VH-VL binders against q9vr94. Designs and how they scored, part 6

Target 1, 124 residues: q9vr94
Amino acid sequence: GVTEEQMWSAGKLMRDVCLPKYPKVSVEVADNIRNGDIPNSKDTNCYINCILEMMQAIKKGKFQLESTLKQMDIMLPDSYKDEYRKGINLCKDSTVGLKNAPNCDPAHALLSCLKNNIKVFVFP
Below, E stands for the ipSAE of ESMFold2; O stands for the ipSAE of OpenDDE; V2 stands for 0.75 times the mean of E and O plus 0.25 times the DockQ between their complexes.

## First folded at step 1 (VH-VL)

Design re2 (framework fv_recibokibart)
Fold by ESMFold2-Fast, scan of step 1:
Structure re2 (fold): chain C 124 residues (1-124), chain A 117 residues (1-117), chain B 108 residues (1-108)
Amino acid sequence: as target 1 above (124 residues)
Amino acid sequence: QVQLVQSGAEVKKPGASVKVSCKASGYTFTSYYMHWAKQAPGQGLEWIGEINPSGGSTNYNQKFQGRVTMTRDTSISTAYMELSRLRSDDTAVYYCARDLWGYFDYWGQGTLVTVSS
Amino acid sequence: QIVLTQSPGTLSLSPGERATLSCRASQSVSSSYLHWYQQKPGQAPRLWIYGASSRATGIPDRFSGSGSGTDFTLTISRLEPEDFATYYCQQYGSSPYTFGQGTKLEIK
């Protein structure tokens, strides 16, 4: 794994790339999402989708189980891995049947599921 | 503040081994992966592998697998790369670099290894 | 392995001109995992742009990065004498991590 400092630095990189693409998502709203307060709106969901695509967890609105497990082993501190592996498995079907365009609904569904099923929630 | 200082240039015979060191200072050594890269004369950069200084786990480019070994000593904040069974095409500058989530934000000055008869 | 192909191999320009450097990947690479380094003769590479578009600390505003998927670009809006160097793109999307062969910016 990585350290918590490396994890948050990676998070900042993803946020620096994705947040400017969604100018209706304020820094305050992005900070709330980081803390697990996840609104359900087109702009915030597509901001979340941008970050999840950078994490290789979603591709064209489809959850990528094997990619996510591989990236988790790279992105997270060792102490987070068991909890996230559990959460990922509980949430692997959260995007099934959801339409990606135009509202990025799969991204919202996945992140909300993870927030509700993991103890040590972290997001950029 | 952050500094990576590598060992000096070496001249080796074909078939020998070389061990290059990279001493880190100005940050928590165990908190950042360390990478090694090769640059042959007049050529570009080639990734050799990485080490997690905390647990000591490594991941090597298959091209160097079987000839490269990466280690570290946390008591002196030093990473090592050993390359064995040296060939003339191993003549290169070898760099260590600190990983900040997949990008290499600080680099050592490089160590020239010359393999000649 | 993902192959990064940079073009042109050598770019001859004068100070004051605009430079556009291309990096093309053999497979799609997330923009968060594409980075650029500057290297001058006799020196170690230096991080220049990370995550396709973010300038590293101390890098002048005249440098910008863009791109996604397989096509990435480094642009220098108005070349200064100190900008003449070799630029390498690098991907961290999959092991083995790879660098492009470099674009050498030289004075015309």
Scores: ipSAE 0.000, ipTM 0.531, lowest interface PAE 14.9, mean pLDDT 88

Design re3 (framework fv_recibokibart)
Fold by ESMFold2-Fast, scan of step 1:
Structure re3 (fold): chain C 124 residues (1-124), chain A 118 residues (1-118), chain B 108 residues (1-108)
Amino acid sequence: as target 1 above (124 residues)
Amino acid sequence: QVQLVQSGAEVKKPGASVKVSCKASGYTFTSYYMHWAKQAPGQGLEWIGEINPSGGSTNYNQKFQGRVTMTRDTSISTAYMELSRLRSDDTAVYYCARERGYLYFDYWGQGTLVTVSS
Amino acid sequence: QIVLTQSPGTLSLSPGERATLSCRASQSVSSSYLHWYQQKPGQAPRLWIYGASSRATGIPDRFSGSGSGTDFTLTISRLEPEDFATYYCQQYGSSPYTFGQGTKLEIK
């Protein structure tokens, strides 16, 4: 486990990499996504996908259970881990059957599922 | 205290279907996946499939695909496994099991004996 | 599908002896997803060791698990009468999730 400050520091780094790649996603929209207000559009979904790929939670539109478990243990404060393990379990099939290109639908499905099933939801 | 209580033993003829229930108590039913496993007489355990009780999504072992259907009723915290077109080699004890944090099966039902005989 | 092969199939020992049960996977399994269950006749399986080496709640310290990659071991340092049962290893690393065929630990 890490501190909350270390968690948010890592999140800021991922946002700094991904947000410039999606210029149609404003800072305000990214802030809304951080707070669990997740729009369903190509640009916002692919921004989310960029972040989830950096977290090693998604690879080519496929949820990565083993990687997500390892990264959760590294990236989250200990107090978040039980809630996230539960949420990840409930969401492990959320990307099944979804096409990645061109709209990054799996990323939207996974993050929306996690938001709906995790009480202490955090996202960069 | 977490408890999984399964329906009673069933005797069926070949070609029939059977629906086994698993009633959960002592925890939030929709927060944990439920799995089903088969144990034929004198044999080991075989995974049949899983259901997410929240959304109802399922994933089945290919060996049972097309014959198994898993459902749930969140109002009574009960999961169901229906196996159709029964064969003699479906004679087995069927278990439901709760997945803890997507890692392992921490609680199991007592098992339901299904006997398929002509 | 990952095949788990347990050996021996039957292990006949007396109380007080050491038991070593093996589980071999057909391909590499992360230790975090390798688990052991104990089952007595007429009963449901019970979680015994999870993540290759962590004892489940209430399991005596004479039980230990070890291993990584494709080779995993369950060890009982000094058998007690209540330990005679069938032990199953299980992998949760990839679907379909699979169990070994079991090792029956019986009184000699």
Scores: ipSAE 0.006, ipTM 0.539, lowest interface PAE 15.5, mean pLDDT 87

Design re4 (framework fv_recibokibart)
Fold by ESMFold2-Fast, scan of step 1:
Structure re4 (fold): chain C 124 residues (1-124), chain A 118 residues (1-118), chain B 108 residues (1-108)
Amino acid sequence: as target 1 above (124 residues)
Amino acid sequence: QVQLVQSGAEVKKPGASVKVSCKASGYTFTSYYMHWAKQAPGQGLEWIGEINPSGGSTNYNQKFQGRVTMTRDTSISTAYMELSRLRSDDTAVYYCARSYDFYAMDYWGQGTLVTVSS
Amino acid sequence: QIVLTQSPGTLSLSPGERATLSCRASQSVSSSYLHWYQQKPGQAPRLWIYGASSRATGIPDRFSGSGSGTDFTLTISRLEPEDFATYYCQQYGSSPYTFGQGTKLEIK
């Protein structure tokens, strides 16, 4: 597996790519999202979507179960894998019924579900 | 190679219970939902329910609620479906199937014929 | 519960012809959660098209899926002998998942 330090380093790299694309999302707001304080707005949802697309968890607004399970094995320390595997499977339905909405709604739905179902929540 | 192998045919009397097994191999068993479907002779497919093999949580079609129980044993990568209080119209082939991307069922077991006769 | 209605129930055609199979939903279904399966007599179903339009692994490019909302279509551009089977559509847009009653594609 990867170390926690390597996990957070990869997360920082994804944030560095995505955050500049959404200038209305401040570093402070991104830090809040990292800690599970997830606002529901177009700019923050699309920032989250950018990161989830880099993780290959969402493609064209659609959740990618198989890809997400593969990427979890690459990106997370071994100690996180059981909790995240469980959380991902519990959240496989979180984007069902959502269209490709203009506010990146599937990304918000997925991340909120994961936060609610994972005891040790981590996000870039 | 992904493979789902089901238990053999069963003949039961009305009112009895049947428990069908589905042994998975070639992938991480706990990473994919397992579904069960019914196909009566000469008829189409009917979804019975699903189980998350990781946590054991289940979701059943209301039509079978109260008569169906889905379980799994992660140590042997095997899922089970038990159907109780059998009726003649439960005579069918029962399939297990693994979920895929967009929640489609990408791999199926060979089917288990359950015959309910008096 | 979403009801899926497939038409025709039986489609009799010859190899080399084009086949068009319809699946209509009683209420709107996201295209990402509409799937098609092929089943031959005595065999388990096999995933054929997922997310309305994506071919499963190994499925020939003569098969295409399309549609959105309540109307979905499976098209076979040029029938081969091995294509004669029953095709089922299935939705995941809401629980319970439901299947259509199937379209049997048979040799004329």
Scores: ipSAE 0.000, ipTM 0.528, lowest interface PAE 16.1, mean pLDDT 85

Design re5 (framework fv_recibokibart)
Fold by ESMFold2-Fast, scan of step 1:
Order: sequence, then C-alpha cells, then structure tokens
Structure re5 (fold): chain C 124 residues (1-124), chain A 119 residues (1-119), chain B 108 residues (1-108)
Amino acid sequence: as target 1 above (124 residues)
Amino acid sequence: QVQLVQSGAEVKKPGASVKVSCKASGYTFTSYYMHWAKQAPGQGLEWIGEINPSGGSTNYNQKFQGRVTMTRDTSISTAYMELSRLRSDDTAVYYCARDRYSLGYFDYWGQGTLVTVSS
Amino acid sequence: QIVLTQSPGTLSLSPGERATLSCRASQSVSSSYLHWYQQKPGQAPRLWIYGASSRATGIPDRFSGSGSGTDFTLTISRLEPEDFATYYCQQYGSSPYTFGQGTKLEIK
C-alpha cells in the first residue's frame, strides 16, 4: 500500500489548501486538531470540513460511507486500515440529523467520533 | 535542537507523592503527545501513560490508574507526572518521551529522573 | 494487553559476529506500530528502528529490522564495539502500550 510518508505528504497538501481559507484558524490550532484536540467552533469545524471534503468523506455535510472506505484503501498505509475500517463503521451515523450550515457541525461530529474510536488517529 | 530536560532525583517515603517535570524546547510543545515510562533498577521499560499537551487529555496504563496524574503548563512548555501513594516497587528511573504523532515512536527522551522510595 | 517477549534475554557475542534479536507479540501487531530502542547503562533509550524496518536518523546500515504479525526481528550484520547495549521492542498497536523485557547484547 502507500507509505506513511506518502500519507502525510497527501495530508500536507490538503492542509496547505484548506488552512489559508480559514485565517482565524492558526497553525497552532490546526496542529491541535491534528493531535486530536478538536475545538467546536464555526471556523475550526469548517476547516475540518474542507479537509474531509478533499478526502471525499463528507459531501454537503453528509457522511459518504462507501467513498470513505474506498479512499481509506487508497490513502492509508495497510497497517492503518483495520483500525480505520472499525472506526469508520462505528462513526457512520455520527453526522445524521446535523445541519451543515453555518457551523459545519457534521464535520466536527465525524472527526470527534473518529478520534474517540481510533487508537492511532491521523489528521492533516 | 529538540531537548527534554527532567527534574532532579527524589527520595520519598512510602505513602508520599512525587511530581516529576519535563521541560521541552526546540519544537512546538503542543504538537506532540508526551509519554511517561518507568524503569525499575536493572529492569526493562514500562509505559505509564500519555498526555496531549494541547488539550490536556490523558490516557493511563491501568496498573497506575488512580495513582498517576499527568498535567502540563503550555506557558513554560513543561509536562508533569505525579505519582501518589508511593510503594517500594515504585523505585525507578522515570522518563518522559516525545511521541511522533500517529506512529507512536518516541523520537526524543528526557534524561530520566531517579525516584527512590524507602523507609 | 499485548505482551512482547524478547529472545534471547542475553546474547553474548564478539565484535565482527552477526546478531539476531527476536520480539514475539502475544497477538498480531501492525508492523507500522512496532519499534526498537537501544539503551546503554546510565542513558535514556534511543529510537533505533521504527515501523519494524525503518532506521532512525544516524543509525548505521548494519542494523536492519523485519517482521510482521507476531514475529519481529532486529539484525546486526557485523557487530561493532559500540553496538553492545540492551535493545527493547515496543508496540503501539493496543493500549496499554508495552515494551519487551529487553535483549542484553554483551561482549563474550
């Protein structure tokens, strides 16, 4: 499969695209999100949404299960896949009933669920 | 240059508490998990727990649960491990170590703090 | 908890010889979460091999790591005097994270 180096290279690309779109999200706050310290605010949630949309995990605030599983197989090293399949399946309903506008609540809910259910959590 | 500098050796009586510090420099302190490990004299390494320095969330080894507390002060880039109700088998060198996030390998270690528990 | 068993506990060899150190896990561990550390007396451990097979920065090419599932190996192709130390494997596959008991590599 892909290497950890390739995975983080792709992550850096997504962060480089999304972080400038949310100038209220500092590099420090983005680093905190990478480490699983996930604030619940409009700007940080919508930054997370930007990245999750690039990953094809969310579309218009709706979780995309089949797309997410396919992208996981493409983007993650083989060693991450079992843990992420488990986490993704546990979190498949995390966005149900949530409105996307204005706060990007589905993105926050999905990432928080994944962080709570995946031991070695990775995020750009 | 990345460095982790720990506090000096401590001698404690059974039942006391000890608080070991680990001051980080040369990197963004809040961007990497900090782990703590125990090494009894002449023995191997035992994982105690981890802290996310950003939010302060912790995860402890069940063997130390209820006796260990991990905290940090982001203003001085320092992590702390407090171990309470000390027993003679807590005599050990305690290490802090930086985790490369997502891989769980400890790329930088503190020099170690010797804690001696004796009556 | 995952128990890592290292063998042998002590390996007595001479400079110039090949060393093979084993680490066996009680249940499967992804190779990406299996790491090796070198420790010399009075010093902190130092990251040596990460992700089962990747050498850390500055580690000589005589060191190699391999393995998957429950069986992992650290190999030193030709021992140098500075290589005599204790080596620990470590897993990050399941909390609580654990270390093996160590293999002490000593001069015969």
Scores: ipSAE 0.000, ipTM 0.541, lowest interface PAE 14.4, mean pLDDT 87

Design re6 (framework fv_recibokibart)
Fold by ESMFold2-Fast, scan of step 1:
Structure re6 (fold): chain C 124 residues (1-124), chain A 119 residues (1-119), chain B 108 residues (1-108)
Amino acid sequence: as target 1 above (124 residues)
Amino acid sequence: QVQLVQSGAEVKKPGASVKVSCKASGYTFTDYYMHWAKQAPGQGLEWIGEINPYSGGTNYNQKFQGRVTMTRDTSISTAYMELSRLRSDDTAVYYCARGTYLDYGMDVWGQGTLVTVSS
Amino acid sequence: QIVLTQSPGTLSLSPGERATLSCRASQSVSSYYLHWYQQKPGQAPRLWIYGASSRATGIPDRFSGSGSGTDFTLTISRLEPEDFATYYCQQYDRSPLTFGQGTKLEIK
């Protein structure tokens, strides 16, 4: 695993790419999402989708279980891994039946599921 | 033409529940968030919450949490707001309103539904 | 929650005058998420200005919005009779969405 500082550094890079694409998503809103306070708006759902696609956790609105487990193992500190492995397995079906367009609902559904099932929630 | 049409006025006793409907027409119902707002007599507007008609996801103002339920039926392009355990201070006009696609406010409003709570 | 305080609560003016309506937020609000609504008695609110400064479709040029951070202003350069109404500011930035208490623009 990585250090918490390395994890947050990688997160900042993803935010720096995605946040400018959604000018209505303020820094404060992005900070709220990072802390697990996830809005139900279309703009924020698509911002979340941008981040999750960079993480290779979602592709075209579909959750990528195998990719997510691989990325989690190398991107998260060791202390986070058991909690996230549990959360990912609980949430692996959260995007089933949801369309990506127009609202990026799969991203919202996945991240909301993870936040509700993970004690140590982290997001860029 | 884009419009929201709400159900008619209701008179309820304290402790009862009321369910207000909001029928959308002239646009794709699932492409816009639906909001609900309260306006007590002579007072300003108060946001109750929102529903994503696409996923069914809801977000409520904590002041109404536990007493409000928002649902939708996509087959008839209708959103619902149910308010339970009614109190005298729930007497108000209730509005549904469509959120804009880019989150630039609420651009289409229903005509309002007067709910009177009296013993 | 973000509290929006509008001032004055009531503004009494005559047609032809300039009106300036203020909205102050308890916390910083991105201008993209500060909106103004007009409401006439017995009617639903109508979106008037969105994103602090953009006029909604059909809104006359005499209306302008400005501001950022915590201080926002709605200005009517030359009042017409149909402009007398209550104006509400709203923040759409953070949950719960909140409205100001309104400024009632009334004939002097």
Scores: ipSAE 0.064, ipTM 0.607, lowest interface PAE 3.4, mean pLDDT 90

Design re7 (framework fv_recibokibart; at its last look DockQ between E and O 0.05; V2 from the best seeds 0.00; counts 0 for: pae E 12.7 > 2, off the site)
Fold by OpenDDE, look of step 2:
Structure re7 (fold): chain C 124 residues (1-124), chain A 120 residues (1-120), chain B 108 residues (1-108)
Amino acid sequence: as target 1 above (124 residues)
Amino acid sequence: QVQLVQSGAEVKKPGASVKVSCKASGYTFTDYYMHWAKQAPGQGLEWIGEINPYSGGTNYNQKFQGRVTMTRDTSISTAYMELSRLRSDDTAVYYCARDYFRGSYYFDYWGQGTLVTVSS
Amino acid sequence: QIVLTQSPGTLSLSPGERATLSCRASQSVSSYYLHWYQQKPGQAPRLWIYGASSRATGIPDRFSGSGSGTDFTLTISRLEPEDFATYYCQQYDRSPLTFGQGTKLEIK
């Protein structure tokens, strides 16, 4: 597995790609999201969606279970994986029935679900 | 010795709110999810929701969404469930229960239950 | 949500007999997330079987759990007087967490 440092480095790259796309999302708000304070607004949801798409966790508002598991295996330290597997499984239906446009509701739902079901929560 | 001790019985009027407490001891409170269940008289068990005592994150049964609030005080290892806008069909015994192994979602320890009676 | 349907609703048997309790799920449930509880009147539920087939601590070996997919079973090989209670199955493979409606095992 990767080191924690590598994990955070990879996360930063994703943030650097997505954050500029959403000028209404400040660095402070992004940091809050990273720390588990997840607001519910169009801009922040779609910013989250951008990150989750880069992680291949969501596509067109649909959760990608197999892809997520694969990416998790690559992106996380070994000590994180068991808890994330359980959390991912529990959240596998979190996007069902939600409309992606225009507010990126699936992304918000998925990340919120993961945050609530994973003690050691990490996000870029 | 793990123990979950709940607050005493409550009698409420319709429209009121009730807040039940569940004090945990014998283990690290923040390491395990706490769940709440409802059991109406002579009926089965119904899941209300869960809380991650570490983060404060919650997941609620949609049936109770908007009326239930789960919180915790880590300083005293106590979980709380508040139910608002009470109605007669809220009359039940409410249980807190610990998730044995976080992520497994079976309940190895239960509180003794709290009877909440809602009557005009 | 996943609906767990237990059968029969009430099971009347005598000590020494074999009891078979069924829990059927409306959709497939991982065995890892299917559990059983015992509850006696005036008491809180008690974990009995976890992960479909693992006995909780202190549970006699006359109890066994089995099943996969949508069909799960709790079996008591030879009933003892203390076994008469209500048994609930429970899943949290998918949200929301759900219980079966219970099977009351009563003495004939």
Scores: ipSAE 0.020, ipTM 0.675, lowest interface PAE 5.8, mean pLDDT 92
Fold by ESMFold2-Fast, scan of step 1:
Structure re7 (fold): chain C 124 residues (1-124), chain A 120 residues (1-120), chain B 108 residues (1-108)
Amino acid sequence: as target 1 above (124 residues)
Amino acid sequence: QVQLVQSGAEVKKPGASVKVSCKASGYTFTDYYMHWAKQAPGQGLEWIGEINPYSGGTNYNQKFQGRVTMTRDTSISTAYMELSRLRSDDTAVYYCARDYFRGSYYFDYWGQGTLVTVSS
Amino acid sequence: QIVLTQSPGTLSLSPGERATLSCRASQSVSSYYLHWYQQKPGQAPRLWIYGASSRATGIPDRFSGSGSGTDFTLTISRLEPEDFATYYCQQYDRSPLTFGQGTKLEIK
């Protein structure tokens, strides 16, 4: 497990890489996504996809269950793990059948599913 | 004095290709996406796609995917749209339009349009 | 894809009257990504309203835009002769970018 400070520090690094790649996503909108207010727009979805790919949770629009479970152990405080394990298992099929290009719909589906199924929602 | 100046009218035979240019002036070319739209005679506007002049990255409307190629030359601030395997229903005015890279995909300046006629 | 349906297709009015033009989306569109253009015959379109409600530079105060979700409106409080044109709404909240089919505002 990591501390909450270490979790948010890692999150900041991912945001610092991904946000400049999506100049149409404002800091305010990124902050709203962090807080669980997730729009279903091309740029915000693909920004989310960038972060989820860095987390190794998505690859080419496909959810990566084994990788996600391993990354959970690395990136989250121990107190978060039971809730996230439950949420991940509930959401493992959320990306099935969705096209990645051009709207990054799998990333939106996965993050929205997680936000709706976990009490301790965190995102960069 | 922002200006987008497009190449002149073209007449092509079915099966040919056409390459339309859009020369930008009066602003930093790489700070704006360039989009292309089609308007058939008496019809509305249809989006063809976009290019980021900074990266060269493109996104095309599925209806034109496989027939359209968008490129740019930053040394002369010019964007290009090439449409291949032309059909009679490709007869239209084609517009380029700029979109600020931090904006919300609205087009504040448009080219004057290029009429492409496809006939045998 | 998101379909934008404009109504009416043609609106016949006289100078001095109020015009209300509708644009309805097949699914929710952020107002931030909803824009309006004016086009006159033989001319390129011109940006008129961006972000559903912001007038573009130089656009008269008689024009206003409103709406959110699936329902958007362009209103002209008192028509002037130069306002008779075709108006298009446009979204790029989701790819592909789409335009409405247009509302032609014509003089009676």
Scores: ipSAE 0.470, ipTM 0.868, lowest interface PAE 2.3, mean pLDDT 94
Fold by ESMFold2, look of step 2:
Structure re7 (fold): chain C 124 residues (1-124), chain A 120 residues (1-120), chain B 108 residues (1-108)
Amino acid sequence: as target 1 above (124 residues)
Amino acid sequence: QVQLVQSGAEVKKPGASVKVSCKASGYTFTDYYMHWAKQAPGQGLEWIGEINPYSGGTNYNQKFQGRVTMTRDTSISTAYMELSRLRSDDTAVYYCARDYFRGSYYFDYWGQGTLVTVSS
Amino acid sequence: QIVLTQSPGTLSLSPGERATLSCRASQSVSSYYLHWYQQKPGQAPRLWIYGASSRATGIPDRFSGSGSGTDFTLTISRLEPEDFATYYCQQYDRSPLTFGQGTKLEIK
C-alpha cells in the first residue's frame, strides 16, 4: 500500500492547488489547520472545502461518505485505515442541514467532526 | 472578553411585533453564527434559528417560519430577531447565543435574555 | 426532528450525593453534536459539557459526560451546593437544533 511519505506528498500537492486560490490563508494558518487548529472564517473554510473536494469528501456542501471511503483506500497507509473508517462513519451526518450554508460552512463542520473523531488527525 | 448584551424587556399586545437586539463585543462579530432561543416561563429551551452575520443568511426552525426575521448590522456588531403577529404563547425570555465553530458546534456565550410579555 | 427526552424531570438530592442525569434521543446522535448546559433561575444557560464528554473551560472534574447513539448521561460524582440547577442536553446533529426538556436538580 501507500507509504506515509506518499501520503504527505499527495497532501502537499493538494495544498499547492488550493492554497493559492485563497490568498488570505497564509502558510502559517494552513499549517495550523493541518495540526488541528481549525479556524472558522470564510477564507479558511473555503480553503478547507477546496481540499475536501479534491479528496471527493464533499460535494455542494454534502459529505460524500462512499466516495470518501474509496478515496481513503488510495491515499492513506493501511495502518491509518481502520481509525479513519470509524471516524468517517461517525461523521456521515455532519453536514446535514448545512449544504446550502454560505461561506463553505459545511467544510468546516465536516473537518471539525473528523478531527474530533479520528485520533491520528491528518490533513494536508 | 466576549460579551452579548441584549435589549431590555418589552410588553406587547397580541398581533404586535417585537424586535430584540443582541450586541456583540470582544470578538470578530462576522466570524461566528448567532443563534436565538426561546424559553417560556417555567419551560425548557426551544431553538428559533440562526444567522450568519457575515452574509446575513438565515435558517429558521419551521415552527417559527413566517413569523421570525433575523437580521444584523455588522457596523455595530449587532444581531436582531423580530417576531411578528405575537400571541400569548410567545411570552418568554429570548436569548441570543454565539456558535463556537473551532472543531465543536455549541453555544459558548449567551446574552442575558430579553423578557417579552404578550398580554391582552 | 430529533426529540431529546431527559429523565428524571426532577431529581431531589443532598450535597455530597451522586447524581445521574439521562438524555435519550429519538434517533442516533453523533456524540460530537451532543452537549449539556446548566441554567440557574434568572440566568442564561451556560455551556457545561460538549461533545458528550468534554468539560467546558472551568467546569469541575466531578462532572462527567458519557454515551453514544441514543443514550447519553451526565454524572456528578459528589454534589456541591452550587450544582443545584437545571441541566439541558442539546443536539446539533440535525436541523432543527433541539434541547431536552431539562432535569431540575434540587436540594432534598
Scores: ipSAE 0.007, ipTM 0.559, lowest interface PAE 12.7, mean pLDDT 87
ESMFold2 (binder alone), look of step 2: mean pLDDT 93; pTM 0.951

Design re8 (framework fv_recibokibart)
Fold by ESMFold2-Fast, scan of step 1:
Structure re8 (fold): chain C 124 residues (1-124), chain A 120 residues (1-120), chain B 108 residues (1-108)
Amino acid sequence: as target 1 above (124 residues)
Amino acid sequence: QVQLVQSGAEVKKPGASVKVSCKASGYTFTDYYMHWAKQAPGQGLEWIGEINPYSGGTNYNQKFQGRVTMTRDTSISTAYMELSRLRSDDTAVYYCAREVYYGSDLFDYWGQGTLVTVSS
Amino acid sequence: QIVLTQSPGTLSLSPGERATLSCRASQSVSSYYLHWYQQKPGQAPRLWIYGASSRATGIPDRFSGSGSGTDFTLTISRLEPEDFATYYCQQYDRSPLTFGQGTKLEIK
């Protein structure tokens, strides 16, 4: 496992890469997404997609179950793992049938599912 | 009606480059990934890579990395695959194919294929 | 990479017979990401079965797909003359996308 400090440091790196690519997403909106307040719009969805792709949780709008479970073991403190493993399994079909272009709908669906099924939800 | 029309056959010398085009019609070009595959004479299919026509982002099979470049022109709904430093084992039919956004990575429409012959 | 091995390489049968084509993966593949294509000489491949078991539009009921994990099967219950072709399985559960080497279905 990693410490919480290491987890948040990795999160900051991902936000620093992705947020500048979506100038319509303000820091306040990104902070709200971090806290589980997830709007449904093209810009916010594609910002979320950028982060989820860096986590190797999504590729071309498709959820990557095995990669996500591996990344969870690398990126999360041990105390988070049981809740996340449960939530990930509940959300494994959340992106099925959704078009990625142009609105990044799979990313919104996946993150919303995870937030609704993980009690100690964290996001960059 | 969805249609993918590829450029005509090419004959190239070893060391040259070839650029194959794939013109899409009958759908919103930027909504579907475009893939490229190779089929050597008498052999099966080999995946070369994919391009997101919306962003221009690409992912290549490591076997072709460094020799292949995929691009697109959204104004004419056309995807391109350029293969450089050609060698004799690049002789093949090259196909473009549209990926369906059903979350399944399948190809519902294919181009007719472009024969590229590499010979001295 | 995930290697897809098809067997037999060539299957010689007569119209009216049942054909069973196998596709075995070197590691587990979600059925959702396993597909079958038909290819006739001089033509591009055509989507035949998607998600291991769903027939593509226009594909006759005599074709069925099944399987999960590492073992997948394409079955043709009663061969028609137009069914003689090469069939390829394909996965993109993991990069790179791979195809099997193909099973050529030929007339006895």
Scores: ipSAE 0.005, ipTM 0.538, lowest interface PAE 12.7, mean pLDDT 88

